# VHH binders against L-malyl-CoA/beta-methylmalyl-CoA lyase (citE1): the designs that were tried, part 6

Target 1, 346 residues: L-malyl-CoA/beta-methylmalyl-CoA lyase (citE1), of Haloarcula marismortui (q5v463)
Amino acid sequence: MTRLCRTFQTAPAAIPNDNSAKFLVSGLTSKGFQAPDWLVPDIEDGTAPSMKDEAVDNIIEHIPDHADDFAGDILPRVEWAYDDANARERGIEQVTRLAEAVGEELDGFVFPKVGRLDDVRDAAGVIADAERDAGLPEGTLEMAIILETAPGRSDLREICQYATDSRLSGLVFGPVDYTAELGGRTLDGERPRWDGLLEALSNETSAADIVAIGGPFDQLFHERAGVTYYNAEGYADQVAYEATIGIDGSWSLHPKQTEQANRIHMPTVEEMERDLHKIESFNEAKREGTGAVVVDGQMVDEATYKNFANTVKTVRAIDETHPAQTEAYYDDDLLARARDVELIFG

## First folded at step 13 (VHH; from k2, 13 letters changed)

Design r5
Fold by ESMFold2 at other seeds, fold request of step 15:
Structure r5 (fold): chain B 346 residues (1-346), chain A 125 residues (1-125)
Amino acid sequence: as target 1 above (346 residues)
Amino acid sequence: QVQLQESGGGLVQPGGSLRLSCAASGFTFSQYEMSWVRQAPGEGREWVSYISESGGSTYYADSVKGRFTIARDNVKNTLYLLMDSLKSDDTAVYYCARGFTVYYRGTYRYGMDVWGQGTQVTVSS
């Protein structure tokens, strides 16, 4: 996969605090492995109902000061719901204001609680109208949606097919609202993982060559005798599971989660060394003119080679956006090989 | 390397005072909330006190309110705990802990992710 989104970090755009933009600015100024691939200034569930206008004001005020130095993408989450006309109207206003004021600094918008395909088309139309009214070229602002409704799940295939030739570039799972809408239970304090949905999401987004992102991990801390500990292990387990089933990235609620997810979604040093060796050996055998290409005692065909190439493409995408991360994670020699190797089959 | 190093523990008589220090390194100290946590012999850990990044907000366990004061110096990257009117029940290893807060679905959630090695405080006649 070539679209980079190891991490989808929501940051409340306004909170009840003397500095209501505290978490937004922290996200915009994040460094190293705490820098997300997608920063999501959150007007929706991350911001209290009474503070939605302040959230928009904070984004408008702070994005211009930081966007040029932020390496990732910035996609605010606006209000929306397929079955709530007032939420849709507020979302339209939020997209319109943000596109006009800071649209040149944004990469797109995230729409929550979408319904069937027609609702997704409506959301895309809101962005298109806002682009035009702000004088931005068509297609400047992308769209991601939160898959968290029964109608949205029912139209998952159709929505992903629509994404093939549209501004829709990513689907994100929202387990809290999805569980609630289906009447699901949180027995013994655990929400269903919805493995079937996640597998379908991975499949359908892969077919459309767009990004799939897992849902938030909100068991942030565990308590022993009145002392609360960050639940690093629980988050790591969820991110690892998402990676094993082909989910491209993970939802993060804080830079600590972002750091974990960024690292887990990187090819390991062992994977990189293995796959580079296979590619380099294949390329050398091809230049020497052997009729069969055999590496480590096995024939290598184009499909197998593409799996090795995907590792290198992933590292190159990270390196282009966050060279400080790849330089910290990989040895200089290994990284140079990843940057330089010829990918005969891509 | 992220590190927290406590100091200032020792033996003191009931009614006495001590000041604990915690030197922080390997991270931007002023960006993190901090806590003191203690562990009495044979017991689990007990949260003692909290301080926000700026030092503007502080909170204390009921068992120490009015007797202990938490403070921080963001220039020297140091956390303090001033303990006054010490009792035998305050005998414990005291840990400095780094934490952070998440605002999620209308609530603040706080927890600790990095711990020091602790300093022993013994209150005995």
Scores: ipSAE 0.702, ipTM 0.868, lowest interface PAE 1.2, mean pLDDT 91
Fold by ESMFold2 at other seeds, fold request of step 15:
Structure r5 (fold): chain B 346 residues (1-346), chain A 125 residues (1-125)
Amino acid sequence: as target 1 above (346 residues)
Amino acid sequence: QVQLQESGGGLVQPGGSLRLSCAASGFTFSQYEMSWVRQAPGEGREWVSYISESGGSTYYADSVKGRFTIARDNVKNTLYLLMDSLKSDDTAVYYCARGFTVYYRGTYRYGMDVWGQGTQVTVSS
């Protein structure tokens, strides 16, 4: 299961505006590098408490008009909290309404504030019940959860093991609620990065072959003399760090962040040239019966080859979902080589 | 690729008027909020005016209220600033800027990410 999720873009499903669906529709109609791999219509923290019903109404109204043209996955974030039965009741109603009305256009749901494994199983059961009641094939609707509670962190390994044979396909880090629940401090205006959690998240999700997604970057703008500037560099730094430690995707609060994260999570032209060259040279040497398989001074064995193949597989996955992005990012010759090369191992 | 190009600046007498234009290309103009920002000689940048995607909402810095009017033409992909009753204090390079808004944890957050090269406005006698 090679699941593509460079970007997890939350879009408020209702906002206090004459056009309350403004950001939802913007996400659904995104183009080019602003198109996220996962669009998350946000009923939960992205929508004011008084507007939750309107958020559900907006999703039901707008998804059918746009889903066929949206290349990525659509997974609304519903209300939930392991320690709040009322939040869980509202989330159950939201999942039920959405699955019935637009379940054929959705790919799953995102559950925030999950607790220990039993709570995750309960959330999965809500989807299963709604799926069945809506007449959808079993497994149509997947689940992602936000790891942002002490109990959830405590059961991380067990939750990921559960994912190997369930609808749970991704874990997302929520640093704001996690820090608050632990009683953490924000010193010098900066929230802890929680490096230990991120490493564990990368490890356990990799073991379960599901996606890991980093938390939001909310230092969106900086201000000088009444002029506000987008903090492009700060977001890029966080996304690069997440990619470095093996986190599969990044949380985005706006198509501008999505564009940056999509690009940063793509193999660079240099990486593609290097890895394609190694694969092509290996394939040629094997056909010619050369006794040693050494490329650019490096012995290439099956394990090393698979590293090069991963680059090509990643580009192929992006290309299949978002050909406009790969065609804009790579020149025609390089992309054609990536599409055509034989992957002997891998 | 994304480009903003200002025009319409020049030398004008106090009390005079100018109309600045900003041609936008490389993005869907009607999906973005726009602003004018100015920079007087030897000073930092100062926000001047804002207009929403549709043009339905406009805001102005106190220093220009009642004298400046921001407008946009989403068919021609052009942003305008009509400046009236110009004063010597209005002398500056005027920049067109693209911005966007995020609604996050109950608040609207706005900022600018693309800037033009600016057009000089000089108000003197």
Scores: ipSAE 0.673, ipTM 0.854, lowest interface PAE 1.3, mean pLDDT 91

## First folded at step 16 (VHH; from r5 with Q31R)

Design u6
Fold by ESMFold2, look of step 17:
Structure u6 (fold): chain B 346 residues (1-346), chain A 125 residues (1-125)
Amino acid sequence: as target 1 above (346 residues)
Amino acid sequence: QVQLQESGGGLVQPGGSLRLSCAASGFTFSRYEMSWVRQAPGEGREWVSYISESGGSTYYADSVKGRFTIARDNVKNTLYLLMDSLKSDDTAVYYCARGFTVYYRGTYRYGMDVWGQGTQVTVSS
């Protein structure tokens, strides 16, 4: 089962405000459906160039106060770029400082703008060195990368193959930098969706059993007559599309987006009722010696059973991490069946 | 589920005062920025005032500055607009709105996601 990450919420680790940690702390203290599966304190694009040191300081100051109460994972995004030695140097320093100061409270790091496989290996080596120097067990800190460069896209398969026995646990699409690097154009105000990349990302990460995460949705608001309205439907459409093609999670820029994405990535009550019914019926028939069963006009064999089992496994993973969410979303009977049903196959 | 309900509108003479209230439910009120927006007859909506989550920061449109006061009570989950020195130009439907801010690529972007049904304020001459 792939690691749970319905939502990848970046939160600026420092902003120009009297309370520079405002969004970091808001993320760390989020409740209910606004709580992301992955919180990403963002030193990189989420933090102004002049505030990178303050961003690191804020993470060190605030993580210990909140990590035990935060149900999800915490993976800061550090500076990095395959073609910028200064960015890599700053990223190495950031990983080193964070691992030493708060490494026991963190789950890993996110590296932006990675290049080919060798660059990804170098980033993993930075984490390994920082673990050793901080006295942390090997593998304590995982890695996710942002797929947003031409060399990274070119090595996507090789990078995912490397992930099968390494600390690399997730790949995230970065459409803004990817479009810019390829020389893509934003005609009529629309950036390319890059469907081919998204499909390849879903394919290769599935082959490696790691998470795929879609890119940010930055058309946050519509303006009409000088008043600005949240674009809920636009984000929902992007998240739904990502889920349809097998992308595991969605990038969120704010708890409002996190709430939408968390819900969209949950199996619906109807899907759960359907899939539980098919599992329960097949289990009964299998115990009676029947290997394939027609349920609601569909043949159910071992291969199709695994699809229904994936629905239950997804709900169980959410329930383990966020029982308040599943208890609010599903009625007691349906949730009890999901928790208890025997998964004979898959 | 998430709801905003305005009250306190009515008919008032020029120079008079009104106090608008907005009761919020279905969300953690103290985690959200709030605004008042108005719409005069035959015109588009006009932002009137803003208040931060704690109430520590407030901003006003030039047309109302010095005459209107926005306030919030995070214990009672209520937003207020105190309107003094009312003019005929203040005649409008007044809406309470929930908003939030995103800091993205070096800029703050604010927008509103939940609206009340509005309360009518009429200033007679």
Scores: ipSAE 0.711, ipTM 0.869, lowest interface PAE 1.1, mean pLDDT 91
Fold by ESMFold2 at other seeds, look of step 17:
Structure u6 (fold): chain B 346 residues (1-346), chain A 125 residues (1-125)
Amino acid sequence: as target 1 above (346 residues)
Amino acid sequence: QVQLQESGGGLVQPGGSLRLSCAASGFTFSRYEMSWVRQAPGEGREWVSYISESGGSTYYADSVKGRFTIARDNVKNTLYLLMDSLKSDDTAVYYCARGFTVYYRGTYRYGMDVWGQGTQVTVSS
């Protein structure tokens, strides 16, 4: 099964505020549908250059207080760039410090601006060295990368193939840096669509059984008559599109976006009722020696059954991590059916 | 069901005082930043004041600074606006609003997602 990540929430690990860890702690203490599947304490673009050391200090200070109560995964984004050795040196130091101090509470690291496969292997080696030096079991710390460079895009297939037996578990799209590196233009304030990249990302990550995550939506607010309003509809539209093309998760800049993305990436009640009915009907027919059956005018064979089973597997994965969310979203009877139904062809 | 209900408006003479209240329900009040916004007759909306989740940070529009005080009671789930030294230019419908802040690429950005129905304040001689 593909690893659960409906939401990839970056939280600045330090901000210019008396409480510099405010957003980090807000993420670590999130509840209900505002709790992300992946929390990403952000040392990189989310933290000012003068505050990078304070960001690392904040992560070390606050993770131990909250990790046992946080249901999702915690993967800091460190500094890195395939074409900047100084950025890589700072990233190595950040991984080393974090693994030593709080590696038992972390799930992995996110590396931005990766290049070709060799650069991805180098980043994985940084994690491996940090695990060894911190006394952590091999493979404890996973890796996600941000696909935002021309060389990274060129090696997308090879990088995903490398992921099949390595610590690399997710690829995230970074549209701002990708557009800039390709020499693309943001005419009239509109970002390029990059639909072809997202489709390739979905395809290659699916082939490798790792997660694909869409890029941030930074049109956070719109203005009417001089007052600023949250742009809920714009974000929902992007997340819905990502879900329809098989992107596993969405980037969130705030718990409000996380709540929307968590809900949109869940099967609807209607989808669950439909797919459960088809599974239950097929299971009865299959126990009587039938290899295929027509349910509600649709042929259901082993291949199409697996499509319906994916709905149940998705709900079960969410339920394992966030039972309060599934219990709030689905009726008790419907959720019990999803929990109990036998998946003959899983 | 998320709701904000303002009260405490009315007619007052110049130089007078009023206390507006906003009762919040259907959400965890103490986890949200809150604002007051007003709309004078024939005008667009104007942001008036902001208060952080704990009440530790407050900000005011220049037009009301020193005269208005925003406050919150997280036990009673109530937002307040204490208005002193009222002027005719303060005549407006006053709305409370729920909002939040994002720090993104070096900038704090704030916006509002839930609004009350408003309460009328009229300052006239």
Scores: ipSAE 0.663, ipTM 0.831, lowest interface PAE 1.3, mean pLDDT 91

## First folded at step 17 (VHH; from u6 with Y32W R105K)

Design v3
Fold by ESMFold2 at other seeds, look of step 18:
Structure v3 (fold): chain B 346 residues (1-346), chain A 125 residues (1-125)
Amino acid sequence: as target 1 above (346 residues)
Amino acid sequence: QVQLQESGGGLVQPGGSLRLSCAASGFTFSRWEMSWVRQAPGEGREWVSYISESGGSTYYADSVKGRFTIARDNVKNTLYLLMDSLKSDDTAVYYCARGFTVYYKGTYRYGMDVWGQGTQVTVSS
């Protein structure tokens, strides 16, 4: 069953504004296609150094008011860095405070700037200690990490193997810090896409059955004739590319990006019709005792069936969490077939 | 799906007043920032005014400050522009636009993503 994370929306938990929790509350109260699968209240890079304590206070204050109505998962990003013990100490305090105050409403934590596997294990231990101290059942709080360091990239396989039997449920690409750590340069305002890393990320997370999430798209606006326009097509192009190479979700900086990414990561009506037809045809052949099935010139065996089943599992996961989205996107008959079809090979 | 419909334009003498309205539908109006933008004949678009989601923050282009007032009604899902002391160079098509702000890398960045079809304002003797 595919863990649902079409969208990883960071929301600064405190900003320099009369309403410092503005973006946090906007994320917590999002509706429809603007509701992210993962909301990430951001204590780390989204919040100024002088406002980190206020960011934690804002999360504690506002999450209980909204969490019951928020359909997705809530995973704050805390401070952490494999090479900075002070950052790790602040992160430990943040995890501890948040788990004690609102741990029943949270789904986990996001750790930035992780190093090798031992650093990832240390971060997981921080969550385990916080669960115990808060009286939460073991495994209640999940973990995601941001892959943005050379040591982290070097241990990618080992980290994903560790995830198979642990609270680690997602890996997120951080291109800005990754480029900087490798000594790379942003020439002409354009960073490398790091296609080799993204391919490896898709491969290793798929092998571990956890989610892979792409990095932020920060070319948000362009100016034309004295007016500033949102760059909708640029973001859509990045999300479509990520989906093409098997990245499960996309980083969003605002509900507008979340809506685009949520829609692009939905199986299309055409994809769902195609895959349902192949599943239904195979199921019928199996009931009749026929061993081989060819549908539209393609042999359907257990391996190819599982690919078609993944489409249905994805739609079911979205439907369970956000039925208003699936009901708006698919017609009633198609959605009913997706809900009801038997998945012989899941 | 998302729609913005302007109204209230017309012909006015210099020194006169107009009130523009923009009806919003297909989205949760109170969660979005709004702007007015105008385009005079043969010219590019010019940003006129901005209002935050709650209406608590407003900003104006230098060319209109003191004469124009932006307002919103989040119950009626309507944006307004009260235009006073109109001049002939205020003649333009006025668009309402939906926008939003992102706080990223320590800075606020704003832009507009949805536009109305516009309403003509003509200031002429």
Scores: ipSAE 0.764, ipTM 0.905, lowest interface PAE 0.9, mean pLDDT 91
Fold by ESMFold2, look of step 18:
Structure v3 (fold): chain B 346 residues (1-346), chain A 125 residues (1-125)
Amino acid sequence: as target 1 above (346 residues)
Amino acid sequence: QVQLQESGGGLVQPGGSLRLSCAASGFTFSRWEMSWVRQAPGEGREWVSYISESGGSTYYADSVKGRFTIARDNVKNTLYLLMDSLKSDDTAVYYCARGFTVYYKGTYRYGMDVWGQGTQVTVSS
């Protein structure tokens, strides 16, 4: 994919606390594997209705202090809903204020509860107007949407086709609102995983070369005899499933989840060694004039080479953005090979 | 590697005092909430006390309130539990635990993700 987004970490931009920006600042100052590829300061469901203005104020106050040192992308989630004009009006004001005050430090916006394609176009228009009013170059601010309504799901293909030539760069699944809108049942306290939606999301976003991001995992903790344990295994299982079916990134509610998802979405050492070996063997054979090469019992041609090259390109993208992560994850020799190997076919 | 190592346990008479320590390594200690949890012989774990990142907020289980004090030193990356007026029911393995809070859908939710090996406290005459 064209964008790096292993992790989509929402951080409430204001909470009822003496330090109302606590989670926002924690996200902005994250280090190592706790640093998300996308930080999402959350004005919408993460912030109480009475605190929306404080949430915007917190983003404006704190972004300039931290954005230059934050390696990932910053995309606030604003208010929006296809069926609520008041929510859309508040979202327009939030985008306008944020673009004017800190638009040079932001990478885009996340719009929740979008409807059919026309609603998505309207949201993109809000960003375009805010860019112009703030004096930002056209296309500076990207858009991601949350696919969590029946109309949005119904138009998934059309929305992804629109993304091919627009600022829309990512689609995110929202299971809570989606389940409620379809009248889904939550038996034994569990929501449906909606595997069919996730597979369609992976398919249509891949066709458009944009990012697909899974929904939040909110079974955060197990309680046993009054002691509450983090559900690390449940989150890891969801992230691994998402990676298996080609979802590019996972939603995180806290740096702990971000660390897990960042690692799961990286090529393993074994995958890297395998694919580097095949690339290196092919390059050696081509230098010696051999047209096609058998490596580990597999014929390597241009098409299969590109699959091996994708592993290296993924690692290079992570390495460019987060060298501390790749340097911690891979040994020095393996990382040097990934950085240095010639990719004859892309 | 994230690690928590308790120390300071031992044998003490009823009415006595102990100070437990928990050395933290492999993470930025001051960015995480901390708790003490204990497990008496043959029983499940019981939460004992909590302290916020800065040390500004502390909470205690009713069974230890007024007798135990939780504290942290963010310079030395160490969590403490000062236990006074010990009684036989305090006999347990004491664990320090790293935790965190999520604000999600309008509610605060707290849980623990990293645990120490534990230190034995025995209160016996």
Scores: ipSAE 0.788, ipTM 0.919, lowest interface PAE 0.8, mean pLDDT 91

## First folded at step 18 (VHH)

Design w3 (from v3 with K105R R109K)
Fold by ESMFold2 at other seeds, look of step 19:
Structure w3 (fold): chain B 346 residues (1-346), chain A 125 residues (1-125)
Amino acid sequence: as target 1 above (346 residues)
Amino acid sequence: QVQLQESGGGLVQPGGSLRLSCAASGFTFSRWEMSWVRQAPGEGREWVSYISESGGSTYYADSVKGRFTIARDNVKNTLYLLMDSLKSDDTAVYYCARGFTVYYRGTYKYGMDVWGQGTQVTVSS
């Protein structure tokens, strides 16, 4: 089963505000369905160029206060670009400072704008060096990358193959920078669709058993007569599409989006009831010495049982990390069955 | 369930005052920004006022600035709109709205995701 990441929530680590850490602290203190599986304190595009040092300072200041109470993973996004040595130098310094100061509290780093495989290897090397310098065990800090450059897309397969034996655990799509690098254009206000990229991303990450995460949904609000309304339906549609094609998680820009994506990526009550019923029926047949059974017109054998077991494993993974979410989403009896049922296969 | 319930509307003469309340439930009130929005008879909605999570930042539409005051009580989970020097063109249904801000691509973007049912304010001689 692929590592759990229904939601990848970026939070600017510094903003032009009297409380510059506002969004970082909001993410670190999120609860219930607003708590992301991955929180991404964002030094890169989420933080203004003049505030990058303050962003690092904010992460160092606030992570120790909140990490023990935060259930998900914390992976800051640092500066990086395959074609900009100055950006890479700043990213190296950011990783080094963060690993030294709060590396015991972090789960890894996110690298934007990666190039071909060699650039991804270089980024992984930066983390390895920072672990060593900070006295952290090798492999403590994992890596995710943003797939948003032409060279990165060109090496997608090779990058995913590299991930099978490395700290690289996730690939995230960045549509804005990708479109700009390819020289794409917006017609009639519509952004280019990248369905082919998303399908390839799902395919290659699945082959490598790593996380695929969709890009941000930035049509956040629509305005009528000076009043702005949240575009809940647009985000829900994108998340549902991503789930349909096997993308593991969705990018979120705010706890509101995280709540929507967490729910959409969660097995429904109907799916749980159906799959638990089939598992329970099979287990009873096995105790009686009966072979495969037909339930609702479907033969349940070892292969189909494993499909139903995946539903239960997914819910158990969410429950282990976020019991408040599973306890709110499923009734007590259904959740108890999911926690307790014996998984003979899978 | 997330709910917003307005109260305190009524009939008032020009130059009079009125205080609207909005009771919030089903969410952590202090973590969300709030706004008042109004809709005059036969017209679309018009944003009136905004208040940040802590109450430290407030903004007003030009049409109400200096006459209206937005406030919140994060202990009682209640939003207020204090309206002074009321005019006939303040007549509207007033809605309480929950919103949030995203900082993205170098700018702040704000919008509202949850709405109350509204309370009628009528300013008439």
Scores: ipSAE 0.794, ipTM 0.920, lowest interface PAE 0.7, mean pLDDT 91
Fold by ESMFold2, look of step 19:
Structure w3 (fold): chain B 346 residues (1-346), chain A 125 residues (1-125)
Amino acid sequence: as target 1 above (346 residues)
Amino acid sequence: QVQLQESGGGLVQPGGSLRLSCAASGFTFSRWEMSWVRQAPGEGREWVSYISESGGSTYYADSVKGRFTIARDNVKNTLYLLMDSLKSDDTAVYYCARGFTVYYRGTYKYGMDVWGQGTQVTVSS
């Protein structure tokens, strides 16, 4: 069973607007391919400093009205910073309030700006205390962290090893704060993509069997002669690159980006047709008593069968959470085959 | 599947009026902001008008203020541009565009992601 997170969509929990919860509610009510696997109501960088309390109030007010109809997971991003005790104090209060008021509707919390392993353990302790105080079963609330500090990067391996037997289920890259802390700079309007970090993130999270999520793509629009255009191709290129190096999911700043990333992280119709055919052919041959079969010129043994089975398992995970997406993406016959095929191995 | 189709363009005399329509399909129209953008012969595109998801907020380029009215019907999934007191400078292909706003790092950013094929408006005597 693999944790599903093609998309990590942050939504400001309060904005300077007559309807301060506008983007939070938009995320909670998203449908189809605009629905993220993880919705992240954002108290931290997505909400102005003067509006943090209103952001918490908005989450408490709106989660109960919408959570039952939201198919994905809901993990607010609270305030935190390894090197700022006041930020940590505010984050502790936010976790405590949210767990008490809406902990039954939440799936966990996202902690930004974590430091070394000790700081990650401290953040996990905040969740554990809030669970107990709210009367929630141990382990109800999971944790994701944003890897965006030099100390956090330095302890990446240790943090991932800790995750193997803890509530820590995902690591997210934060390039803005990471670049700033290292003293990096933006040249020609471009921040470094930090490909080496992303590759290390993919490696260490895979070793720990937890999810890796790429950083936000904030070159959202470009202007020509007073007209602003969405940069669809730029985001698609980043998501495709992340998928190429084994990053499991992508950060989204809006349902438009979520739709793109959800589709890119989804098995194509061609991949599904191919892998279903190979599974079905193997299953038929297996009933005839052979352990290895040649299908379309490729030897299929238990190990290679599991590769084809991963495609089906991925689609089944998406289908269980977001049937509207799979029903829109695959025709009825193909989807029925994916739902029904026996996975003899894996 | 996302589609925007403009209609209602044509030839009109200076001082005349037209109503442009834009039929939207393949997406939840009421969740998206909308704009009109025009392109005069030999020129780049020029933003004309904007309307919020509910229709509660509208904005206009200075060149059309007081003469053009943007409206939407979220039941019929249709965007409109009512153009009055037309001038020769209004001659252009008019595009319907879907857009959205992001609040990021303390600022609002808006841009357009889906475009119609355009409808020609010609103001000539």
Scores: ipSAE 0.789, ipTM 0.914, lowest interface PAE 0.8, mean pLDDT 91

